VHH binders against Uncharacterized protein AF_1724. Designs and how they scored, part 7

Target 1, 305 residues: Uncharacterized protein AF_1724, of Archaeoglobus fulgidus (o28550)
Amino acid sequence: MEEKFRNCILGLAVGDALGMPVEGLSIENIRQLYGEVRDFLPSPYGDLNAGEWTDDTEQMVVLAESILETVYFDPENFAERLKRWFLETNSRRIGPSSTKAISNLMRGVHWTRAGVFSDTCGAAMRVAPIGLVYHFSLNLVERYAEISARVTHTGTAAIGGAVAVAVAIACNVLDFSDEEMLEEVLRRVEAYDNLLAEKIRYANEISDRDVEYAVEKLGNSISSLDVVPMAFYSYFAGKDFEESLIKAVNAGGDADSIAAICGAIKGAKGFAIPERWLEGLKDREFLEELATKLYELHMRIVKLT

## First folded at step 18 (VHH)

Design v4 (from u2 with R104T)
Fold by OpenDDE, look of step 20:
Structure v4 (fold): chain B 305 residues (1-305), chain A 119 residues (1-119)
Amino acid sequence: as target 1 above (305 residues)
Amino acid sequence: QVQLQESGGGLVQAGGSLRLSCAASGYISDSDAMGWYRQAPGKEREFVAAITSGGDTYYADSVKGRFTISRDNAKNTVYLQMNSLKPEDTAVYYCAAMYTEGYTYTEYWGQGTQVTVSS
């Protein structure tokens, strides 16, 4: 179980870092520039080196640290940490919805009203710690995923996306089959967004198709309606961690988020991460320690209940 | 466009105090937050302190208990009171203002003021 925590956290960061260089590019552009991306590359804009990760991993860390502080999820604490992170970070790759929500928080708007009506994937990309720590109750995972999403995003697909990813991670940690995991994810996501649920289902159905077909049918924009289904497609389409992530990254578009989510879900399943990616990953030791702390917290909670 | 002008920097002995001021040409009340950052030679820019429009204050761990950020909306100025200064605090200090209009985020920066703390 501890290894799944580690693989989930590292998998998220690896996916983020792999996708970072090709974020915003089409499949055709990726092919023209790089062929097939299989390893870390520096940002074409010069702001990040190979192996470095973006706001996806940063916000995941913020959420993880919030949970480690409060034991049970506290949206007030999470909101405060988001403000602090925003002020302290030198990175400005933050999504527009999250930026607006954080602006609202800084202006003194309560977290229950600060979230913006958006379906972008900011909540889904960061939610992994919730699926990990609270997997002893899928109802709790769903509840916390929803609440955490609402701090910044109030669109039904944004919330549903966070729920989908968190529940998938929890199910994988609990050693559910892929079929069982998908059934649980779909059942819960339908309560929030039917279109998202249908697209996630379809992602599994077309897992034998190539990435071009998947992007044509599911999309690869910053919307949760695209990112989350594409992540699930990549998860189902790949035989192992490496193949899944390569599919995710080379899909283009919001590639860092697609790959981050895919990596988190695949890692939680227990698939091994290629050593070459781990060796090149920024702050690997920090992320490993973070995963350990999250696991210890989970064990503490279960022991006390 | 908002212009920021820092003042109050200088040379001070360890254990001494300085008060930095940041005068803004635009209304600081319209900002999301005002902050102070610093950059020492050969190092990256570092967060020091910030105050949000909602009134919340944040400090880097290295300056907690020693530095205090405040604002005067009437004077359209943000202040950084720096006490118990250490040689490690030597840097160029920059004032920053964060604005969000709709979904557009904008940062404004001052030219910086040199703070030197001698041992």
Scores: ipSAE 0.902, ipTM 0.963, lowest interface PAE 0.5, mean pLDDT 96
Fold by OpenDDE, fold request of step 23:
Structure v4 (fold): chain B 305 residues (1-305), chain A 119 residues (1-119)
Amino acid sequence: as target 1 above (305 residues)
Amino acid sequence: QVQLQESGGGLVQAGGSLRLSCAASGYISDSDAMGWYRQAPGKEREFVAAITSGGDTYYADSVKGRFTISRDNAKNTVYLQMNSLKPEDTAVYYCAAMYTEGYTYTEYWGQGTQVTVSS
């Protein structure tokens, strides 16, 4: 179980870092520029080095640290930490919805009203710690995922996306089969967004198709309606961690988020991360320690109940 | 467009105090937050302190308890009171203003003021 925590957290970061260089690119452009991306590359804009990760991982860390502080998820605490993070970070890759929501928070708007009506994937990309720590209750995972999403995003697909990812991670940690995991994810996501649920289902159905087909059908924009299904496609389409992530990254578009989510879900399943990626990953030790702390927290909670 | 002008920097002995000022050409009350950052030679720029339009304050751990950020909306000025200064506080201090209009985020930065703390 601890290893799954580790692989989930590291997998998220690895996916983020792998996708970062090709974010915003089409599949065709990726092929023209790189052929196929299989390893870390620096940002074409010069702001990040190979192996460095973006706001996806940063926000995941913020959520993780919030949970570590409060034991049970506290949206007020999370909102405060988001504000602080926003002020401290040098990253300006933050999504527009998150930016606006954080702006609202900074202006004194309560977290219950600060979220913006958007379906972008900011909530889904960061939600992994919730799926990990609280996997002892899928209902709790769903609830916390929803609440965490609403701090910044109030679109049904954004919320549903966060729920989908968190539940998938929890199921994987619980050693559900892929079929069982998918059933659980779909059942819960349908309560939020039917289109998202259908697309996730379809993502599994087309897992034998190539990435081009998947992107054509599912999309690869910054919307949760695209990102989350594509992440699931990549998860199902790959036989191992490496293959799944390579598919995710080379899908282009919001590649860092697609790959981050895919990596998180795949890692939670227990798939090994290639050592070459771990060796090149920024602050690997920090992330490993974070995963350990999350695991310890989980164990503490379970013992207390 | 908002212009920021820092002042108040200088040379001070360890244990001494300085008060930095940042005068903004625009209304700071319209900003999301005002902040101070610093950059020492050979180091990356780092967060020092910030104050949100909602009135919340944030400090880097390294300056907590020693530095105080405040604002005067009437003067469109943000201040950084720096007490118990240490040599490691030596840096160029930059004022920043953060604005969000719709979904567009904009940061404005001052030119910086040098703070030197001698041992």
Scores: ipSAE 0.910, ipTM 0.966, lowest interface PAE 0.4, mean pLDDT 96
Fold by ESMFold2, fold request of step 23:
Structure v4 (fold): chain B 305 residues (1-305), chain A 119 residues (1-119)
Amino acid sequence: as target 1 above (305 residues)
Amino acid sequence: QVQLQESGGGLVQAGGSLRLSCAASGYISDSDAMGWYRQAPGKEREFVAAITSGGDTYYADSVKGRFTISRDNAKNTVYLQMNSLKPEDTAVYYCAAMYTEGYTYTEYWGQGTQVTVSS
């Protein structure tokens, strides 16, 4: 089980770092510039080196550290840590919805009112620690994922996307088959956003089609309605971690979020991450320590309960 | 368009104190937060302290308990009181102001003031 925690956290960061250089590019642009992205590349804007990750991984760390402190999810603690993170980070790759929500929090707006009505994927991309730590109860995973999303995002697809990702991770830690995991995800997501649930179902149905077809049908914008289904498509379409992540990154658009989410879900299933990606990943040891702490927290909760 | 000017830096002996000031040309009461950051030679700029418009204060672990940030909206100035200074506090200290209008986030930075702490 500890290996699944490790590969989920590292997989998220690997996906983020792989997608970072091609964020915002179309499939055609990626093909022209790189052919096919298969390894870490430096940012074309000069802000990040190969193997460095973005706000996807940073916000995941913020959420992880929040629950490591509080044991059970506390949205006030998470909101406080988001403010601190925003002040401390050197990252300039922070989504506009998260930025506005954190601005509201800094101005004294309570977390129950600070969230932005938006369907962008910022809540889904960070939610992995909730799926890992609380996998002993899928209902708790769903509830905590929803609340964690509401701190910054109030759109139904944003909330449903966070639920989808957290539940998928929890199911995979529990060794559900892909079919069983999808059933649990769809049942819960449809209560939040029917279109998202239908797009996730369709992502599985088209998993034998190539990435260009999937992007045409599912989209690759920063919307949870695009990112989350594309991450599920990539998860289902790849036979191993490497193939899934290459498909996710080369989807373009919000590639770092598509690949981060795909990497988290694939890693939680126990698929091995190529060593070349781990060797090139910035702060690998820190992320491994974080995963260990999350596993130990889970074990502590189970023993105390 | 906000301009920030730091002052109060200088050379001080270890264990001593300094008070930095940051005067702003625009209303700091409209900001999300005001902060102090520092950069030592050969290192990346790092967070030191911040005060939000909601009234919360934040400190890097390395300065917590020794530094105090404060804000005077009437004087349009933010301060950093630095006590029990150590040689590792030696750096150029920058004032920053963070504004969000709608979905547009903007950072303004001062030119910095040198703080040198001798053994």
Scores: ipSAE 0.771, ipTM 0.925, lowest interface PAE 1.1, mean pLDDT 94
Fold by ESMFold2, fold request of step 23:
Structure v4 (fold): chain B 305 residues (1-305), chain A 119 residues (1-119)
Amino acid sequence: as target 1 above (305 residues)
Amino acid sequence: QVQLQESGGGLVQAGGSLRLSCAASGYISDSDAMGWYRQAPGKEREFVAAITSGGDTYYADSVKGRFTISRDNAKNTVYLQMNSLKPEDTAVYYCAAMYTEGYTYTEYWGQGTQVTVSS
């Protein structure tokens, strides 16, 4: 089980770092410039080196450190940590919905009102620690994922996307089959956003089609309605971690988020991460220690209950 | 569009105090936050302290208890009181102002003021 925690956290960061250099590019642009992205590349903007990750991984760390402090999810603590992170980070690759929500928090708006009406994927991309720590109760995973999303995002697809990702991770830690996991995800997501649930189901149905077809049908924008279904498509379409991540990153668009989410879900299933990607990953030891702390937290919670 | 002017830096002995000021051309009450950051030669810029428009203050672990950030909205100025200074505090200190209008985030930086703490 500890290995699944490790591969979920590392898989998220690997996906983020793989997608970072091609964020915003179409499939055709990626093909023309690189052929197929299979390894870490430096940012074309000069702000990040190969193997470095973005706000996807940074916000996941913020959420993880929040629950490590509070044991159970506390949205006030998470909101405080988001403000501190925003002030301390040197990165300015922060999405507009997260930025506006954090601005509201800094101006004194309570976390229950600070979130913005947006469906961008910022809530889904960071949610992995909730699925890992609280996997002993899928209902708790769903509740905490929803509340964590509302701190910054109030759009139904954004909330449903966070629920989908957290529940998928929890099911994979619990060794659910892909069919059982998909059933649990769809049942819960339908209550939040029916279109998102339909697109996640369709992502599974088209898993035998190539990435270009999937992007045409599902989209690759920063919307949770695109990113989350594309991440599920990539998860189902690849037979191992490497194949899933290559499909995710070469989808283009919001490639770092698609690949981060896919990597988290695939890693939680227990698929091995290629060593070459782990060797090149920035701050690998820190992320491994974070995963260990999350596993130890889970074990302590289970002993208390 | 907002201009920031730091002042108050200089040479001080270990254990001494300095007070940095940052005068702003835009209303600091309209900002999300005002902050102080520092950069020693050969190192990355690091966070020192911030005060949000909501009234919360934040400090880096290395300075908590020794430094105090404050603001005076009437004077449109933010301050950093630095006490019990150590040689490790030697750096260029930058004032920053952070604004969000709609979905557009903008940060403004001063030119920096040198603080040198002698052993």
Scores: ipSAE 0.790, ipTM 0.931, lowest interface PAE 1.0, mean pLDDT 94

Design v4 (from u2 with R104T)
Fold by ESMFold2, look of step 20:
Structure v4 (fold): chain B 305 residues (1-305), chain A 119 residues (1-119)
Amino acid sequence: as target 1 above (305 residues)
Amino acid sequence: QVQLQESGGGLVQAGGSLRLSCAASGYISDSDAMGWYRQAPGKEREFVAAITSGGDTYYADSVKGRFTISRDNAKNTVYLQMNSLKPEDTAVYYCAAMYTEGYTYTEYWGQGTQVTVSS
């Protein structure tokens, strides 16, 4: 189980770092520039080196550190940590919805009102720690994922996307089959956003089709309605961690988020991450320690209840 | 188009105090936050302190208890009171202002003021 925590956290960061250099590019542009992205690349804008990750991983760390402090999810603590992170980070790759929500928090708006009506994927991309720590109760995973999303996003696809990802991770830690995991995800997501649920179902149905077909049908924009189904498609379409992540990255668009989410879900299933990616990953040891702390917290909660 | 002007830097002995000021050409009440950052030669810029428009203050661990950030809306100015200064506090100190309008985020930076703490 500890390995699944480790590979979920590392897998998220690997996906983020793999997708970082091709964010915003079409499949055709990626093909022209690189053929197929299979390894870490430096940013074409000079802001990040190969193996460095973005706000996807940074916000996941913020959420993880919040629950490590509070044991049970506390949205006030998470909101405070988001403000501190925003002030301290040197990152320039922060999504517009998260930025506006954090601006509201800094202006004194309470977290229950600070979130913005937006369906961008910022809530889904960071949610992995909730699926890991609280996997002993899928209902708690769902509730905490929803609340964590509402701190920054009130759009139904954004909230449903966070629920989908957290529940998928929890199911995979629990060794559900892909069919069992998908059924739990769809049942819960449809209560938030029916279109999102239908696109996730369709992502599974088209998992035998190539990435270009999947992008045509599901989209690759920063919307949770695109990113989350594309991450599920990539998860189902790849036979192992490497194949899933290569499909996710080469989808283009919001590739870092698609690949980060796919990497988290695939890692939670226990698939081995290629060592060459781990060797090149920024702050690997820190992320491994974070995963260990989350696992130890989970074990403490379960043993003491 | 917000301009920030720092003042109050200089040379002091270890254990001494300085007060930095940052005068803004735009309303600081319209900002998300005002902050102080510092950069020593050959090092990465680091966060020092911030005050949000909601009134919360934040400090880097290395300065907490020694530095105090404050604001004066009538003078449109943010201050950093630096006490118990150490040689490791030697850096160029930059004032920053952070604004979000709609979904557009903008940072404004001052030119910096040198603080040098002698052993």
Scores: ipSAE 0.794, ipTM 0.932, lowest interface PAE 0.9, mean pLDDT 94
Fold by OpenDDE, fold request of step 23:
Order: sequence, then structure tokens, then C-alpha cells
Structure v4 (fold): chain B 305 residues (1-305), chain A 119 residues (1-119)
Amino acid sequence: as target 1 above (305 residues)
Amino acid sequence: QVQLQESGGGLVQAGGSLRLSCAASGYISDSDAMGWYRQAPGKEREFVAAITSGGDTYYADSVKGRFTISRDNAKNTVYLQMNSLKPEDTAVYYCAAMYTEGYTYTEYWGQGTQVTVSS
């Protein structure tokens, strides 16, 4: 179980870092520039080195640290930490919805009203710690995922996306089969967004198709309606961690988020991350320690209940 | 756009105090937040302190209890009171202003003011 925590957190970061260089590119552009991306590359904009990760991982860390402080998820604490993070970070890649929500928070708007009506994937990409720590209750995972999403995003697909990813991670940690995991995810996501649920289902159905087909059918924009299904496609389409992430990264578009989510879900399943990616990953030791702390927190909660 | 001008830097002995000022050409009350950052030679710029329009203050761990950020909306100025200064506080200090209009985020920076703390 501890290893799954580790692999989930590291997997998210690895996916983020792998996808970072090709974010915003089409599949055709990726092929033209790189052929196939299989390893870390520096940002074409010069702002990040190979192996470095973006706001996806940063926000995940913020959520993780919030949870570590409050034991049970506290949206007020999370909102405060988001403000601090925003002020401290050098990231220029923060999504527009998150930016606006955080602006509202900074202006003194309560977290219950600061979220913007958007379906972008900011909530889904960061939600992994919730799936990990609270997997002892899928209902709690769903509830916390929803609340965490609403701090910044109030679109039904954004919320549903966060729920989907968190529940998937929890199910994987609980050793659910892929079929069982998918059933649980779909059942819960349908309560928020039917289109998202349908697309996630379809993502599994087309897992035998190539990435080009998947992107054509599911999309690869910054919307949760695209990112989350593509992440699930990549998860199901790959036989191992490496293959899944390669598919996710080379899908282009919001590649860092697609790959981050895929990596988180795949890691939570217990698939090993290639050592070459771990060796090149920024702040690997920090992330490993973070995963350990989350695991310890989980164990603490379970022992107290 | 908003112009920021820092002042108040200088040379001070360890344990001494300085007060930095940042005058903004625009209304700081319209900003999301005002902040101070610093960059030492050979190091990356780092967060020092910030004050949000909502009135919340944030400090880097390294300056907590020693530095105080404040603002005067009437003067469109943000301040950084630095007490118990240490040699490791030596850096160029930059003022920043964060504005969001709609979904567009804009960040403005001053030219910086040198703070040198001698042993």
C-alpha cells in the first residue's frame, strides 16, 4: 500500500514533467518536432528544464500539504495554502480558472463563492492525495474531491473530473479490478456530469485504438471533459506505466495534465515507474517523502477510527 | 499599467533595521495582492512577504517574526519593515503587484532596492 502511495505521487509528477514540453502541441507537431516523446525534455519556452514539473504537481503538493496539516480535508485551509502558493510560485502556467478563483480568494471572497464556473481540469489534476489518504471510504473520497474542486472550479465536469480521478485512485489502492474501478467511477461521476461519465466509459471502450483516434473522439483541450477521459484512455490503453504515459504525453494538448492524471491513477494501481524517469525527476526525494507522510497519515486515521 | 518604485534600501549592520517602501502608480486597492521578493547574487528570486487586498499577510519562514508587511491605500504604498536583519538577508528587494481583470492576470515589478547586511 505504501508503494502505491509513492507510485501515485511520483507518477503524477513524472507525467506532468513528461507532458510539460509538449503542452499545447498537436500530435502532428509532436511527431514533427520529436517523433515520439519517451523521456524528459526541457520546455521549448525555456522556463523549465527537463524533469521539472508544472502547476499540476505544485497544486497537488499544496493539497497534500493541506491534508497533512488538517488530517481531514479542510477547504478553508486548502484555499489559504493556494493563495500562499500562488504568491510564492514562479509558475507562469497556472490555468485561467484557478487564477481567477485564487484572485477572488485574495480579494477576501469566501472559498464557497470564490470558485469560477469552469470545467477546466485544475481540480482533477491535483486531487490525488484525497484518493490516497481517504481511500478507506469512497464516499468520503467523493465528498472531499467535490469540495476541493469547488474551491476553484464549479463546473459539473470539473467537479466530476476531480471525483473520477480521486475515486479511481482510491479503488486502485484498494486493489479493485479495472472493471470494478471503472464501475465505481462511472456510478459516482454520473451524479455530477453525464457527458463526462459517458466519455470515460468510451475511453475504456476505445483503449485498443491508437492515440490519434482517442484524441479525435475525446479531445485533448484543457477541459475536464477532454483531459480526464484521455487520462483514462491512456491508463487502459497501456500495459504498464511506461506505455500508458507515453500514450498520454504524445496525445498533445493539455499533455501535462493528461499524463499527470494518468500517472497518478496508474501509479496507484501499483505499476512500477521506469527508473530513468525517477532519476531525472525534479525533487524526487521530496515527493517520496510526501508520499510517505500521506501514507502515514492514512494509517493514523484508520487506527483512530 | 502600474509602475512600482522601491526605496529604503541600504547598508546596515546585523541586528539592525530597515524599512522599505514601494510606491505604486496605480491603485493598490484594485490589486489582488502586493508583495516583496528578493534575489541574492547567484540565487533565484524568492518570496519574502505579501499582503492581499483582503488583508491577509504571508511571510517566508526565514523572515517570520522579523519582517512586517503593511500597506497604505491612500498613498498607494506598500511597506516592508525589516527588523533583526541578518547577513543572509542581503539581496536586491523587489516589489510586486498582482492584478486580475476577468481571467487575465498581470504582474508588475519594481526595479529593486539593494539591502546589504554586514556581519
Scores: ipSAE 0.908, ipTM 0.966, lowest interface PAE 0.4, mean pLDDT 96

Design v5 (from u2 with M98F)
Fold by ESMFold2, look of step 19:
Structure v5 (fold): chain B 305 residues (1-305), chain A 119 residues (1-119)
Amino acid sequence: as target 1 above (305 residues)
Amino acid sequence: QVQLQESGGGLVQAGGSLRLSCAASGYISDSDAMGWYRQAPGKEREFVAAITSGGDTYYADSVKGRFTISRDNAKNTVYLQMNSLKPEDTAVYYCAAFYTEGYRYTEYWGQGTQVTVSS
């Protein structure tokens, strides 16, 4: 079980770092510039080196550290840690919805009112620690995922996306089949956003089609309505961690978020991450320690209940 | 456009104190937060301290208990009181201001002031 925690956290960071250099590019632009991205690349803008990750991984760490401090999810603590993170981080690729929500928090708006009505994927991209720690109760995973999303995002697809990803991770830690995991995800997501649920279902149905077809049907924008279904498509379409992540990255658009989410879900299933990617990953030891701490927290909680 | 000008840097012996000031040309009361950052030669710029418009203060672990950030909205100025200075505090110190209006996010940075802490 500890390996699944490790591969979920590392998989998220690997996906983020793989997608970072091609964020904002179309599939055709990626093809012309690189052919197919299969390894870490430096940012074309000079802001990040190969193997460095972005706000996806950073916000996941913020959520993880919040939970490690409070044991049970406390949205006030998470909101406080988001403000500190925003101030401490150098210029990063922080989404506009997260920025506005954190601005509200810094101006003294209570976390129950600071979130912005937006469907961008910032809540889904960071949610992995909730799916890992609380996997003993899918209802608790759903509730905490929803609340964590509302700190910054109140759009139904944003909230539903966070629920989808957290539940998928929890199901995979519990060794659900892909079919069982998908059923559980869809049942819960339908209550938040019907279109998102239908796009996740369709992502599975088209898993035998190529990435260009998937992007045409599902989209690759920063919206949770695009990112989350594309991450599920990539998860279903790849036979192993490497194949899934290559498909996710080469989707383009919000590639780092698509690949981060795909990597988290695939890693939670227990798929091995290619060693060459782990060797090149920024702060690998820190992320491994974080995963161990989350596992130990889970074990503490279940021994008490 | 907001302009920020730091002052108060200089040479000080270890254990000493300095007070940095950051004068702003725009209203600091309209900001999300004001902060101090520092950069030593060959190193990445790092966070030192910040104060939000909601009144919260934040400090890097390396300076907590030794540095105090404050703001005076009437003077449109932010201060950093630095006590118990160490050679490791030697850097150029930058003032920053963070503004969000709708979805328009802007950062303003000063030119920096040198702080040198000698043994």
Scores: ipSAE 0.783, ipTM 0.929, lowest interface PAE 1.0, mean pLDDT 94
Fold by OpenDDE, look of step 19:
Structure v5 (fold): chain B 305 residues (1-305), chain A 119 residues (1-119)
Amino acid sequence: as target 1 above (305 residues)
Amino acid sequence: QVQLQESGGGLVQAGGSLRLSCAASGYISDSDAMGWYRQAPGKEREFVAAITSGGDTYYADSVKGRFTISRDNAKNTVYLQMNSLKPEDTAVYYCAAFYTEGYRYTEYWGQGTQVTVSS
């Protein structure tokens, strides 16, 4: 179980870092520029080096640290930490919805009203710690995923996307089969957004198709309606961690988020991360320690209940 | 466009105090937050302190208890009171202002003011 925590957190970061260089590019552009991306590359904009990750991992860390502080998820604490993170970070790759929500928070708007009506994937990309720490209760995972999403995003697909990813991670930690995991994810996501649920289901159905077909059918925009299904496609389409992430990254679009989510879910399943990626990953030791702390917290909670 | 101008830097002995000022050409009340950052030679720029429009303050751990950020909306100025200064506080200090209009985010930065703390 501890290894799954580790692989989930590292997988998320690896996916983020792998996808970072090709974020915003089409599949065709990726092919023209790189052929196929299989390893870390620097940002074409010069702001990040190979192996460095973006706001996806940063916000995941913020959420993780919030949970570590409060034991049970506290949206107020999370909101405060988001504000602090925003001010402290040198990275400015934050999504527009999250930026607006954080702006509202900075202006003194309560977290219950600060979220913006958006379906972008900011909540889904960061939610992994919730799926990990609280997997002892899928209902709690769903609840916390929803609440965490609402701090910044209030669109049904945004919330549903966060729920989908968190529940998938929890199910994988619980050693659910892929079929069982998918059933649980779909059942819960349908309560928030039917289109998202259908697309996630379809992602599994087309897992034998190539990435071009998947992007054509599911999309690869910053919307949770695209990002989350593509992440699930990549998860199902790959036989191991590497293959899944290669598919996710080379899908283009919001590639860092697609790959981050895919990496998190695949890692939680227990798939090994290639050593070459781990060696090149920024702050690997920090992320490993973070995963350990989350695991220890989980164990502490379970022992107390 | 908002212009920021820092002042108040200089040479001070360890244990001494300085007060930095940042004057903004625009209304700081319209900003989401204002902050101070610093960059020492050979190091990356780091967060020092910030104050949000809502009145919340944040400090780096290294300066907590020693530095105080404040603002004067009437003067469109943010301040950083630095007490108990240490040699490791030596850096160029930059003022920053964060604005969001709709979904558009903009940062403004000053040119910086040198703070040197001697042993």
Scores: ipSAE 0.904, ipTM 0.963, lowest interface PAE 0.5, mean pLDDT 96

